# Ledger of designs, part 22: VH-VL binders against Protein PLASTID MOVEMENT IMPAIRED 1 (PMI1)

Target 1, 154 residues: Protein PLASTID MOVEMENT IMPAIRED 1 (PMI1), of Arabidopsis thaliana (Mouse-ear cress) (q9c8e6r131to284)
Amino acid sequence: LVRIGMQKLSCLLSVEVVAAQNLPASMNGLRLGVCVRKKETKDGAVQTMPCRVSQGSADFEETLFIKCHVYYSPANGKGSPAKFEARPFLFYLFAVDAKELEFGRHVVDLSELIQESVEKMNYEGARVRQWDMNWGLSGKAKGGELALKLGFQI
Key: E = the ipSAE of ESMFold2; O = the ipSAE of OpenDDE; V2 = 0.75 times the mean of E and O plus 0.25 times the DockQ between their complexes.

## First folded at step 5 (VH-VL)

Design f3 (framework fv_azirkitug)
Fold by ESMFold2-Fast, scan of step 5:
Structure f3 (fold): chain C 154 residues (1-154), chain A 125 residues (1-125), chain B 107 residues (1-107)
Amino acid sequence: as target 1 above (154 residues)
Amino acid sequence: EVQLVESGGGLVQPGGSLKLSCAASGFTFSGSAMHWVRQASGKGLEWVARIRSKANSYATYYADSVKGRFTISRDDSKNMVYLQMNSLKTEDTAVYYCTRDQGSLWFGEYYMDVWGQGTLVTVSS
Amino acid sequence: ETVVTQSPATLSLSPGERATLSCRASQSVDSWLAWFQQKPGQAPRLLIHDASNRATRVPARFSGSGSGTDFTLTISSLEPEDFATYFCQQYDSWPYTFGQGTKLEIK
């Protein structure tokens, strides 16, 4: 995808990793981490410190930060809002003791969060700056959920 | 210069209590996670406790050997981190180091980059 | 918990020689490993973090390598001030664990 006619925003994505909770008893004792990366890159992944599952939960309480660029087309003089190029991030839970296990993968497009914030400001006068996410887990962690709070700074 | 200065060490009898203090200067203390690490005479290093910044809700973590007996806390207004040690055992005899883990806006930095000179705690009858 | 083991316990070398220190983890720690230098009566000093990244003001003769379970600290040409005890530490999993140390002594 070409970026002719687009402008560039420097952006900081913040990911407050709250907890993996309501986990099956079989998960107790495993050390878990949460990984965030740009969807198309092998390197540059950011991870939480490992957290051991106790009584069905792993309480990470860690914030991750990722610097990136988001490309956009400015608003035109006829009231058309700014349009942002997709900027997907991949999120996943992993087990330190068994990294081959998969508990599901979740994609969040940062451009959609930015656009939603802009749209709400334009139409409701309220700006969304934080998104509470609760994602259902799969595999050995089926029935559990991952709780995160997402935000961004420009 | 970035500096950490420990105090509060001394001689205490088994079952006693002692509170260690660490004064930080030369950096934005409120944004950093802080650790306590100890070393018994002629032995290796043992991680004891960690407390995170306000942005991480002051989350605390403890080694199993001290959990339930030691409490880590901080006062950002005074640039201080503390270690309250209760029910002390002879095995707790060590030099206690205060260390910094300075988080990055790009990445979580988890390594201990700055260390104080340490304070000696001796638990003996 | 992840156990970290260092070898050898003691290494006797002369100034100008190359030193190679080993650190092994009982399970994979990816690249989440640091190396520290400690002289008698002093606090530990960070040398290497993330397995291979040299800390600020650490001389270029110090280098780290490895990933997973096997790690190495290399000092390409020993200076007199390098004779000290060296510790490796993993921060992949909590609780954080240190190796027992390698004492580098002058021959």
Scores: ipSAE 0.000, ipTM 0.483, lowest interface PAE 14.6, mean pLDDT 83

Design f4 (framework fv_azirkitug; at its last look DockQ between E and O 0.63; V2 from the best seeds 0.00; counts 0 for: pae E 9.1 > 2)
Fold by ESMFold2, look of step 11:
Structure f4 (fold): chain C 154 residues (1-154), chain A 124 residues (1-124), chain B 107 residues (1-107)
Amino acid sequence: as target 1 above (154 residues)
Amino acid sequence: EVQLVESGGGLVQPGGSLKLSCAASGFTFSDYAMHWVRQASGKGLEWVARIRSKAYGGTTYYADSVKGRFTISRDDSKNMVYLQMNSLKTEDTAVYYCTREGITIFGEYYFDYWGQGTLVTVSS
Amino acid sequence: ETVVTQSPATLSLSPGERATLSCRASQSVSSYLAWFQQKPGQAPRLLIHDASNRATRVPARFSGSGSGTDFTLTISSLEPEDFATYFCQQYDSFPLTFGQGTKLEIK
């Protein structure tokens, strides 16, 4: 299908994986990783090095980078703002040695982060540079949380 | 062809008022944020004020040096941007440029077109 | 507010020489930096936007580089018409701010 009027923007998504915290004691000793990938494909997927759970925490302290592109339509001459095509990324915690375990999945749409950054400049005169995330985990990790810091570069 | 033409400059005493105008042509004026930038003799450039298009909220921003004294406004039916300057000081003496903001999609808030400038002199 | 400082204040060179003009921001502005040329009695002219992209009808001898806090405008071989004052401008955050200018003059 032809993307009429669309332009292509090269982006670099940055993901600082801080920690998985408040994990149940039954998870102590597991080796965990965090994977980030485009929702629709595993191409270019990245993951952290394994991090062992100790005292309910896995402290990753690792930054991941994902190359991607975002298509957009420029602002319309009739006062319509620029529109960005959705660019969803999937984030999940996994157990390296027990990949059948499931801890929940989260989606972030990079196009929404870009839109927010541009519009905050217009409203407040400052750019949004970083998004701090604390996501609740599910499955055998219920009660725990995954702490991340997201950003992007053009 | 994009054109910006400033007018309304002149000699004013301290404490006085003056209204600058900028006539725009050659583009869809209502879609653009517009700015005033000034340059005092022997000084660099100073951004003064911004007005966003009405379609995007018409919000205004001011440099601290003019806030509370200057008001930027626009009339999209006439393709005009204005700068009402009150409580003028000798430090406001400068050439005032009307400028167009570039595309704002990814923070392209640079000035792609400039008018010729209009001189404001504040002197007793 | 982000303060932008240019150096040197004055640069004296001859035609055919390479000019290097510096611009430093008080905090990171990413790549949101523009360069302008101003000749006497004229309005500024946009040369470079987004740190390194030449504006339309700007000769290839002009190039911009840098990101974050440190930026450079380079003129690879000076032509007589290049002797002018050059300003950089950050547009990462409001208020939009300019450097004080570098005057490029004939030695």
Scores: ipSAE 0.011, ipTM 0.597, lowest interface PAE 9.1, mean pLDDT 86
Fold by ESMFold2-Fast, scan of step 5:
Structure f4 (fold): chain C 154 residues (1-154), chain A 124 residues (1-124), chain B 107 residues (1-107)
Amino acid sequence: as target 1 above (154 residues)
Amino acid sequence: EVQLVESGGGLVQPGGSLKLSCAASGFTFSDYAMHWVRQASGKGLEWVARIRSKAYGGTTYYADSVKGRFTISRDDSKNMVYLQMNSLKTEDTAVYYCTREGITIFGEYYFDYWGQGTLVTVSS
Amino acid sequence: ETVVTQSPATLSLSPGERATLSCRASQSVSSYLAWFQQKPGQAPRLLIHDASNRATRVPARFSGSGSGTDFTLTISSLEPEDFATYFCQQYDSFPLTFGQGTKLEIK
């Protein structure tokens, strides 16, 4: 990939992992973790400390940080707004003692969050600073959900 | 070099009108959003108005204290920004600065260059 | 609106000393904060943008730090021309707001 004419924006992605909740009774006693990584590579992945499921919930209450770059073509004032190269991140729940289990995977493109924040500032006079995410889980955790709060800093 | 030169300030009685002008040079004026910021004697800075570049629709924004009374406009063919001030009040007395907003993906909304200012006095 | 508060209101120091100026926002502004210097009878001059990025032709003795709600402007060794009023400005949300200023005066 050739990034001619593109500039680099240094970003810090913050992921406040709230809880895996409304889990089936069969999940009680399992130790869970949440992993966040760039979609295209396993390098630099971060994960929460293990949290045991009790009464259908694992309350992580931990914030993860990932440093990254987002490439973009600057606005030129000639009718060409800034254009961002996709920066997807992969999120998933895993069982510490049974890593063969899959509970679903969710992708969020950081470039889309940045673009939304810029647009809200221009039209509503305030930036979007936090995105509340509630993702349905699958496999043995079907019926449960993963709650997170996403943000970024430049 | 970037230069911004304000003019049009003066003494006016309450209820009167004034039109401020700002002449820009040293950069591609049409690419930049422009602002007006004011400062009363011995007081802090207060943002007044913003106008986006034509490429972004020339959209205007105003502080609540001036909405309905002030109008910001631009003439890209002359590299000029204007501030039409109507129904002036004594609390509008201030030095008015023309300032430039940089071109960034975040709109930044901070002021990288300032003019020297023009004094507006609203008094009987 | 986001209220920006600066402290101290006045800071009395001598040339050669280090100056530390504080700026606090009533809610998080991320890194969308700028610092300006203003001398009597003159327009403000940009010093720092995006909390820590020094503007063009600003001396290296000026540095900015912080994020969220707490920000600091540091002048490592004061020169005579540095005695002025300093303002911080948030640009996270409209209306754009400024601190009330810190006056740096010679002791």
Scores: ipSAE 0.173, ipTM 0.706, lowest interface PAE 5.2, mean pLDDT 89
Fold by OpenDDE, look of step 11:
Structure f4 (fold): chain C 154 residues (1-154), chain A 124 residues (1-124), chain B 107 residues (1-107)
Amino acid sequence: as target 1 above (154 residues)
Amino acid sequence: EVQLVESGGGLVQPGGSLKLSCAASGFTFSDYAMHWVRQASGKGLEWVARIRSKAYGGTTYYADSVKGRFTISRDDSKNMVYLQMNSLKTEDTAVYYCTREGITIFGEYYFDYWGQGTLVTVSS
Amino acid sequence: ETVVTQSPATLSLSPGERATLSCRASQSVSSYLAWFQQKPGQAPRLLIHDASNRATRVPARFSGSGSGTDFTLTISSLEPEDFATYFCQQYDSFPLTFGQGTKLEIK
């Protein structure tokens, strides 16, 4: 919370919501959505359009965008990378008509993605463009998985 | 004041070898990655090679046009970066600049300081 | 590799005029774009890094903008010393690549 001496970086988080798949048959017919929000606040939360489960899958094929800021301490000119403050985002699948159901929550730290991108550039010669995420679901969606593709733009 | 001074350029025949040197001063040399960039007469700029600081393993990168023929190295005790050029070709003719990699939150890949360059001419 | 293309090849203007230089990348380079100024017989000089950050001791009349594939260097009011060749450079991926340059000449 103390950000004295820290600087702000503007960033656009992109979340391609591919599909929820391998869902139990009991979920067929349900309308599902995916929500992405900052972990610490609901402000600025974005959601997919509802997608109905058919044959154990909900194909969203939708990309969400979130503008955010990442705070960092500048390098001291010693060739060391900047130190980023954690910027966690929360991802979860929800049932549109049964919001009391929980299928699990996943957290991704944007600062870690940024750091990884910088490191990959240094060691592999290319910045990471996309992170494929496949998360197992819980609750009534146990056995299923949520497929996403994450990216960011500075 | 940051200063980079290249030396070692000259005339060489195709297939020959030449070693360029760059003397750095005015900053903590060991903390910075260094590059070589070349420019043919009347042409654009071409990145040649990069060497990271020892603190980060001293890893090297090369342009495909020079890979296997050129070797970038550094001596932090002397504040020197070098470019050993072997199997030189006529197309290697250019002014060779020593450059310091700028530090940024996005990594270290732009060039904030340049030397005045040293001319390498490869001709029969 | 990422190809960087600048336009126009030559720009003829008078002192006091506004100059707009373009740089386009063959693929997105985010904001990993730098601008350099080079005068005849001299080494390139860094003007802008990270698309819009002015380097140290660079006059305020120089500004950079853009992201992704399209970038612009603007000189709000040309000074006599601004007539030179300008290069853009991407550092999104290796190999690092430069544009072919825009020559800003006096009309």
Scores: ipSAE 0.559, ipTM 0.846, lowest interface PAE 1.0, mean pLDDT 93
ESMFold2 (binder alone), look of step 11: mean pLDDT 92; pTM 0.930

Design f5 (from sut_c, 19 letters changed; framework fv_sutimlimab)
Fold by ESMFold2-Fast, scan of step 5:
Structure f5 (fold): chain C 154 residues (1-154), chain A 123 residues (1-123), chain B 109 residues (1-109)
Amino acid sequence: as target 1 above (154 residues)
Amino acid sequence: EVQLVESGGGLVKPGGSLRLSCAASGFTFSSYAMSWVRQAPGKGLEWVAAISYSGSNTYYADSVKGRFTISRDNSKNTLYLQMNSLRAEDTALYYCARDQGITIFGEYYMDVWGQGTLVTVSS
Amino acid sequence: QIVLTQSPATLSLSPGERATMSCRASQSVSSSWLAWYQQKPGKAPKLWIYAASSLQSGVPSRFSGSGSGTDYTLTISSLQPEDFATYYCQQADSFPPYTFGQGTKLEIK
């Protein structure tokens, strides 16, 4: 796919996977991992080392890194801001001992995080480069949550 | 073609040091955990060390804790094993292995292995 | 740590015969974390069976794996000359460490 008139931003997405927590007792003893990949392809996916659930939590405390490109149309002197092409990433928890289990999937568009960071800097003089994320889990892990922190470098 | 190539082995005296390297090609190195597994001449397989995708977490067999350091450089697609205070019992063929395939949803198996590099510790 | 004990240590059989070898764990291991590797002399090990019963791509259908808990088995229904090798079981359920069995050497009679 040709991206005429667009520039390429080299980006490193960092995903600090903190913990899966408040898990049901039925989850104790399972080994869990967290996978992060581009939404459109399984190529280049990264995942944590497995972490066993003990007393309702799996404390990963591991940072994952994904290199990617985000395409954008630069700002012009007529007041049009930079516009970024969508760059969605898929996040999900998985059970190493039971690959058929699904705990929900979460999509984060890196282009939206970049746009927010640029807008906050330009309008409010504040810079946002780290996002705390918590989302509820489903299926056998319903009632639990996955905690992680997202950041990026250009 | 997916491959791993080890290097850096050789003859070293007890108490000496060696750094092993493992060059990865044909796959996205930064997406996989990696392990070092050794095999003494005529003996079975012994896991030595493992490192997470990012390099943030490292794990060691009790026999090498405090002496060996596993590390990786994802920008160079290279895995390392720094071996210090070497002992005669560390004499072995050292394999690097890819130990977590995405196609099996994080099940830990060593699905790609290098040819091995020989480390001999003797006086 | 989990100790894996393989038996027999050596199997001497002829082509066409059925081979059966065992891997016993010192404590229960989830089948999802039990793998078998094939190693020929002078070569690196190859992943052969994963999740106790799933054949790796390229492994002939004459191979099968089974078991759960502490008792696992690798079976070859009709031996071919290329099957003579050493087979190792491995567990990843209790990590660290990963542990391997001592190996079963399948040799030509």
Scores: ipSAE 0.000, ipTM 0.484, lowest interface PAE 17.1, mean pLDDT 85

Design f6 (framework fv_sutimlimab)
Fold by ESMFold2-Fast, scan of step 5:
Structure f6 (fold): chain C 154 residues (1-154), chain A 123 residues (1-123), chain B 109 residues (1-109)
Amino acid sequence: as target 1 above (154 residues)
Amino acid sequence: EVQLVESGGGLVKPGGSLRLSCAASGFTFSDYYMSWVRQAPGKGLEWVAYISSSGSTIYYADSVKGRFTISRDNSKNTLYLQMNSLRAEDTALYYCARDQGITIFGEYYMDVWGQGTLVTVSS
Amino acid sequence: QIVLTQSPATLSLSPGERATMSCRASQSVSSSWLAWYQQKPGKAPKLWIYGASSLQSGVPSRFSGSGSGTDYTLTISSLQPEDFATYYCQQYDSSPFYTFGQGTKLEIK
């Protein structure tokens, strides 16, 4: 793959992992973690410290940071707008002591969030956003949800 | 009401071209990835192409790569599929479908489908 | 490419009976990215089950989905006349490509 004519934007993705909550009683006592990685590779994956489920909740209250690059074709001055290459990140909950369990996987494309933010910054008074996420869990954690907050810095 | 409406299908000879359109309404079109899925008469579903919400990321099924081009115009809430060098095996009902949002909740699927537009390639 | 194999190809049953159909993946897939679609003749597919086991809004509770890894199942506890249709499984874990099973046709015996 050749990125001819493309420039790179250095980004810091921040993931505030709030909680896995409203979990079934059968989940109580399990040690859970949340993993965040680039979708295409496990290199550079980050994860929370383990957190035990108590009364249907695992309250992580931890922020994860991932450095990455997003590639784009800049606006050419002839009316062609900037275009960003996809930068998908994969998020998932896992059980530390039962790694065979799956609770769902969730993807967010950082390039789409950057595109939205760049478009809004084009207007006076626009500011960088934070995205609140609440994702439904599956498998043994069905009925529960994972709450986190996304942000990025350039 | 969330709705997708396809158009542009028809009868073409092998080697010919067609451009399909999909008009979206009832949701923020620019917040969603979009896909084209086809179904040959009496056969199963086959994914054809997808495009990211901004249009910057595009993937094709190997069977159509180099011949089909997916594109979108977010200002018009419209998805397109340009089909070139058509073959008899491209004969199918073509559906547009709403794919992943830019911020995704839960599991991954195509939750809204159009009624389809028929493409027939025959001599 | 992940291949999804559905069995049986055709399932012939009477109203009131239990229907069970399977979807087997050529390699392990995440249950989060396994979905089922219902398609009636002459109509577009409808999302029926997502994340292997979550019913789409409006889907009757007699439907259920289960499974993990390579083996997934759709079950209808007591067939109603409107349930006779073709059901397709679909995966997305082979990122970013979608694949569909060949379908199980549920028909009246």
Scores: ipSAE 0.006, ipTM 0.586, lowest interface PAE 10.6, mean pLDDT 84

Design f7 (from sut_c, 18 letters changed; framework fv_sutimlimab)
Fold by ESMFold2-Fast, scan of step 5:
Formats: C-alpha cells, sequence, structure tokens
Structure f7 (fold): chain C 154 residues (1-154), chain A 123 residues (1-123), chain B 109 residues (1-109)
C-alpha cells in the first residue's frame, strides 16, 4: 500500500494500567504484567513491571508510552471527513512465572480514537482525551477484568 | 499568501434570509476550524458560530442558535453562514476567521481575518 | 458561559507613556486560552497576544500580556503613534466559544 497523497500524524499513545481485579482466588500469588504492542509486530512492545496478585487484584498503577505515526487523507467538505489508516494495538495480560497461561487479547485501533477525539475536541477544549477501558479476562482469570486508561497526544 | 474574502452581505427586511460566503486561499482550508465573528456599527466583537475542520461539529452563540447555520465545502475552500429569521439586532459587519493551530488540532484562537461583509436588517 | 469585562472602556494617553488595560473573567479561565486582538478603525482585528502572554509573530516587544485565573492585563511599555487602536480580549476555554470583552479604546490625548 503506497501512502501517496496521505499526511502523517505523529502520536504519543499513553496507557495507564490501573489494575487486574476481581480475579479468582486461584490467581493469588501470581506475578502479572500487561503488554502493549502494535498488532502486526512484536518489535517495540512495552510491558509493565511485574505485580503480584493479592486478594484478587494486581494494582499496577503504571503508565506506558508508545510513539507512533498515523496516516490519513484530508476531509473533502461534502460530508466526507478525514479518513485515517488503521493503527491497531494489541493489549494482553500475562503471568511472569507461567507464560503458558493466556487470559485473552484485546485490540484497540488508535485511528478510531484519533478520529473521535479530533472531531470532538475542536472548540470543546484543547485537552488530551482519555478513555476508560475495562475488559473481561478469560482462561484462569475468567471473571476478572483488566482496567486501564488510554490517552494520546498529537 | 493566506487570504479570506467574505461576500453575500446586503440589505434585508426583518424575517428575511441571507447566505454569506467566505473564500479561502493560501492554506489547506480542509485542515482548519473556522469561525464567523460579527461587529455591529460602533460596537465590539461578538463570536457567532464555529465549525470544525471536517464540518462534523458546529457551535453557535445563544443569540443566533436555531436561526443561523454554519457550513463548509472543503472541495471549494469556502465557508458559509446561512442566516434565517433575521432581526434588526443582527445588523453588523460579519467577519470570516481562521483558527490558529496545527492540522485538525486547533489552538482555538483566530490568526487570519477577512475584511468583512456588511449585513443590514431594516424595514 | 464566561463573560469578559474590560476596563477602562477608554484610555487617553500620549506617545511615550505606559498603557495598562485589564480583562476580567466571570469565572476562571486557563491562561492557555486567553488572547488579545488589536483593531484599528475600518480594519479587521489582528491577533496580538495568545495564551495570555505569547506575542504573535510581528508584534513589537513593547507589548506584553500577563495574568491567570480571572484577571488578565495587556501592557504597552512606551506608546508609539501606531499603537492607538481598540484592544479586545477573548477566551477560548469554555462555551460559548470565543467570547470577547467589550474592548478598551486607546486614544491619543
Amino acid sequence: as target 1 above (154 residues)
Amino acid sequence: EVQLVESGGGLVKPGGSLRLSCAASGFTFSSYAMSWVRQAPGKGLEWVAAISYSGSNTYYADSVKGRFTISRDNSKNTLYLQMNSLRAEDTALYYCAKDQGSLWFGEYYMDVWGQGTLVTVSS
Amino acid sequence: QIVLTQSPATLSLSPGERATMSCRASQSVSSDYLAWYQQKPGKAPKLWIYAASSLQSGVPSRFSGSGSGTDYTLTISSLQPEDFATYYCQQYDSSPWYTFGQGTKLEIK
């Protein structure tokens, strides 16, 4: 895919990893981490420091930052808004000492967040948009959820 | 050279309608938010309406809400203000103004202004 | 909605003097979202200061802006003949967007 005629937007994605919570008792004592990476490659993946599960939760309270570019074609004014090329990121919980365990995978397309933010931020304040995300976990962590806050700056 | 040129003003009776146009040149019009600001003769500036770069979001002063419609045609580099149910208090010079700031991510202050087009509402 | 009140309404001074004019907001405004415009008779306004204290390109260094919260000031350290104009403050922090003060007319004594 050639990006002829497209513009490039430089972005900083922030991921505030709050907690993995409401975990089954069988998860207590495990050290967990959260990984964020571009969906298409494991290169440049970022991870939280390990956090031990205690009384059904692992409270990470750590922010991860990822620099990236998003490509787009400008708006044409006849009801056709600017179109952004997909920029998906993969999020997942992992066990530091038991990497064979899988707890589910979640995809967020940064281009969709940018599209929403750009349209709503014009004249509503020049502030960084933030999204609260809560995803249900699977496998041994079924019944628990991963809580994080996404933001970005352009 | 960055320029904004307003047109469409004139004399109209109360209850009438006018459509103002603003022709933009010298910058990527489709990438910037735009505003209409008016000034009654001998009075101060009053913000009237604003529109996002794509045209998806529009904002209006309470004094014109429900009567005025801001729109844009990015393919023609033109901003519009459709004014319906005009009142004597709408008499003013209407300015077209460009948002300062980078592409789509405005800094929300106006750096380029047109020369204005006069709208007179009288019986 | 934020109402901006400028004072004085008219300021009569001579070239070489210091000019100071105020803009007060009805509720707190982030200093990142306050601008000042200069307008001469029969001409469109020109952006003069943004983010309360940042001079627009081409604006002489004798101009300065200051303030935060509800109180903002524009100062001209030594008036030149070309500085006599009406000055408007504007907030762009809250809806309705881009509300202006009523203006301070700086006129030659």
Scores: ipSAE 0.000, ipTM 0.496, lowest interface PAE 15.4, mean pLDDT 83

Design f8 (framework fv_sutimlimab)
Fold by ESMFold2-Fast, scan of step 5:
Structure f8 (fold): chain C 154 residues (1-154), chain A 122 residues (1-122), chain B 109 residues (1-109)
Amino acid sequence: as target 1 above (154 residues)
Amino acid sequence: EVQLVESGGGLVKPGGSLRLSCAASGFTFSDYYMSWVRQAPGKGLEWVAYISSSGSTIYYADSVKGRFTISRDNSKNTLYLQMNSLRAEDTALYYCAREGITIFGEYYMDVWGQGTLVTVSS
Amino acid sequence: QIVLTQSPATLSLSPGERATMSCRASQSVSDSYLAWYQQKPGKAPKLWIYGASSLQSGVPSRFSGSGSGTDYTLTISSLQPEDFATYYCQQYDSFPPYTFGQGTKLEIK
């Protein structure tokens, strides 16, 4: 892949995994984890410590970090803002002892978070530093949700 | 931690040449846009040259176009300024400076070296 | 290019007094892309204020920046001995070139 005119930005993606909550009673007792990885590869995947569901929730309260690179074309003045190549990350909840269970998969493109932060800085004079995410779960966890907070450092 | 150190200044005759170097440490040099800024004795600051993080985009002040060449070696964490056809009015302390995180519009200079003196005199 | 004019050229004050200095642009500076640098004799400039009003980390709260468009101000509410220096404004809106003001020298009376 040729990235002529593109520069490389070193980034640290931070994922504060808050909780899987409002889970059906049938989920109580399962040990859950949350996995974050680059969409295109399992190399460098990170995951939370297992957390057991009690009274409809698994309260992880754990922050994950992934180092990565994002490619971009620099701004050529104010009229032409920086353009970022997609950097998608895959997020999913999993059951430690029940691999056959699927609870849905969510993709967040880090380049879109960076773009939003750049745009807010340009328009409002302040960077967006944290994104609160709340995703509906599927399968056996349908009706529940996964709460986490995303951020990045350059 | 974060540091820029200039070298290569000295006394040179009009029409002569000098090459300035700026050694960067304590940060990922290849991620930052860099500039050279000069200051004549007792005078104010004048921007001289700019280079993007990859080295692909370069700009010069009109006063030095065609005479000065900015370059960088990211493998050595070093910024350079080749100065040719020097004139008396080029006499100044030359600073290398790092720009802030440019994707956030931070084009101001957040880190400066201590400067290297260039004197052009017969 | 945007020409920046600083006034006064020299400001003579005593510790404890308020200092106010201006930076005026020949044309409007968008998005408050205006920085202030502090320079002491024999030392390199230090970034002091960026985005017209944001203090750089480590800069005392007695400093403030304000303004928009063509008129910008740096204020020091109560001068301390270490504040006596030359202050330069810089625009980073119109590039190339980056331009600096001629400087305001703050000196002890």
Scores: ipSAE 0.011, ipTM 0.526, lowest interface PAE 9.5, mean pLDDT 86

Design f9 (framework fv_bexmarilimab)
Fold by ESMFold2-Fast, scan of step 5:
Structure f9 (fold): chain C 154 residues (1-154), chain A 124 residues (1-124), chain B 108 residues (1-108)
Amino acid sequence: as target 1 above (154 residues)
Amino acid sequence: QVTLKESGPTLVKPTQTLTLTCSFSGFSLSTSGVGVGWIRQPPGKALEWLALIYWDDDKRYNPALKSRLTISKDTSKNQVVLTMTNMDPVDTATYYCAHDQGITIFGEYYMDVWGQGTLVTVSS
Amino acid sequence: EIVLTQSPGTLSLSPGERATLSCRASQSVSSSWLAWYQQKPGKAPKLLIYAASSLQSGVPSRFSGSGSGTDYTLTISSLQPEDFATYYCQQADSFPYTFGQGTKLEIK
């Protein structure tokens, strides 16, 4: 379905979950997972296999994929850039055996990654294909960080 | 998937009008950004861009030939027509039509698929 | 109009050699709007490279493009017999779109 004045871009969001690291000693022994989903729905959510914290880190080393659509308005003539409708995704760390624990939630808008890649291509002549994310954790994991790499395929 | 084919007379007399039709499949000129261009090549010479028509009926002509060229489309028939008036022997060339997918999301432009071409000879 | 000047006009080389073809624009052209085409006798042009350096699907990796502003280059790292053809650069930065006059690669 094409919205008025808009076209649909088929996209595959890739999330390379590297590690939850520099965690407090009190986190050792917990089994952690990372979840990625569309911000407004749990449908189609994906998550890593559980990984136990050892010596302050949980090394997931797992890539998650989510298929989605991003709507955009095509360029007006050859000089005007395309405009993308917001497509936010929610990312969070969770404890498998302690679901009441919250370590913070992060939103990344896929349309902004696409827009940044388009702008980098226009300005610097090269597309951005990977975004290194390093998010500070909260709650019982305060002082630790979640490291992941985002990318997309069209 | 995308295919274009030129059709029209292969022989034209000086002063006559040439009418060429480009028939295509695999895309629609109702799609935003899409266009169809015409390019010609005299025997042994370089490629020369002639005209372009976009989905919204915006038309662009080579200024050197604009007074002689008319481009039109029939979106329902998947056809683009090029008309060139007052033909001269120097207009003898292979005429191509080509698919213009519009500007990519990365701001790139190119003509990715071309017809096979049709040789038009202008001679008395 | 933007004039594209290709050099050399004719390049005589043997299979296995490296070919370097130049395209110079009379004024600055966005690399996003520069393309290279290969044309064999009796055939329509085939898109090789778009956006100055992006290889079209199905085109062998021995072809590469580079450049920005007014100076662009097409390189064929190791010539194969089927690569002997005429090569054209094209700009779509400004109307009218223009092509270079072509560089003919001929077997020595």
Scores: ipSAE 0.011, ipTM 0.539, lowest interface PAE 9.4, mean pLDDT 86

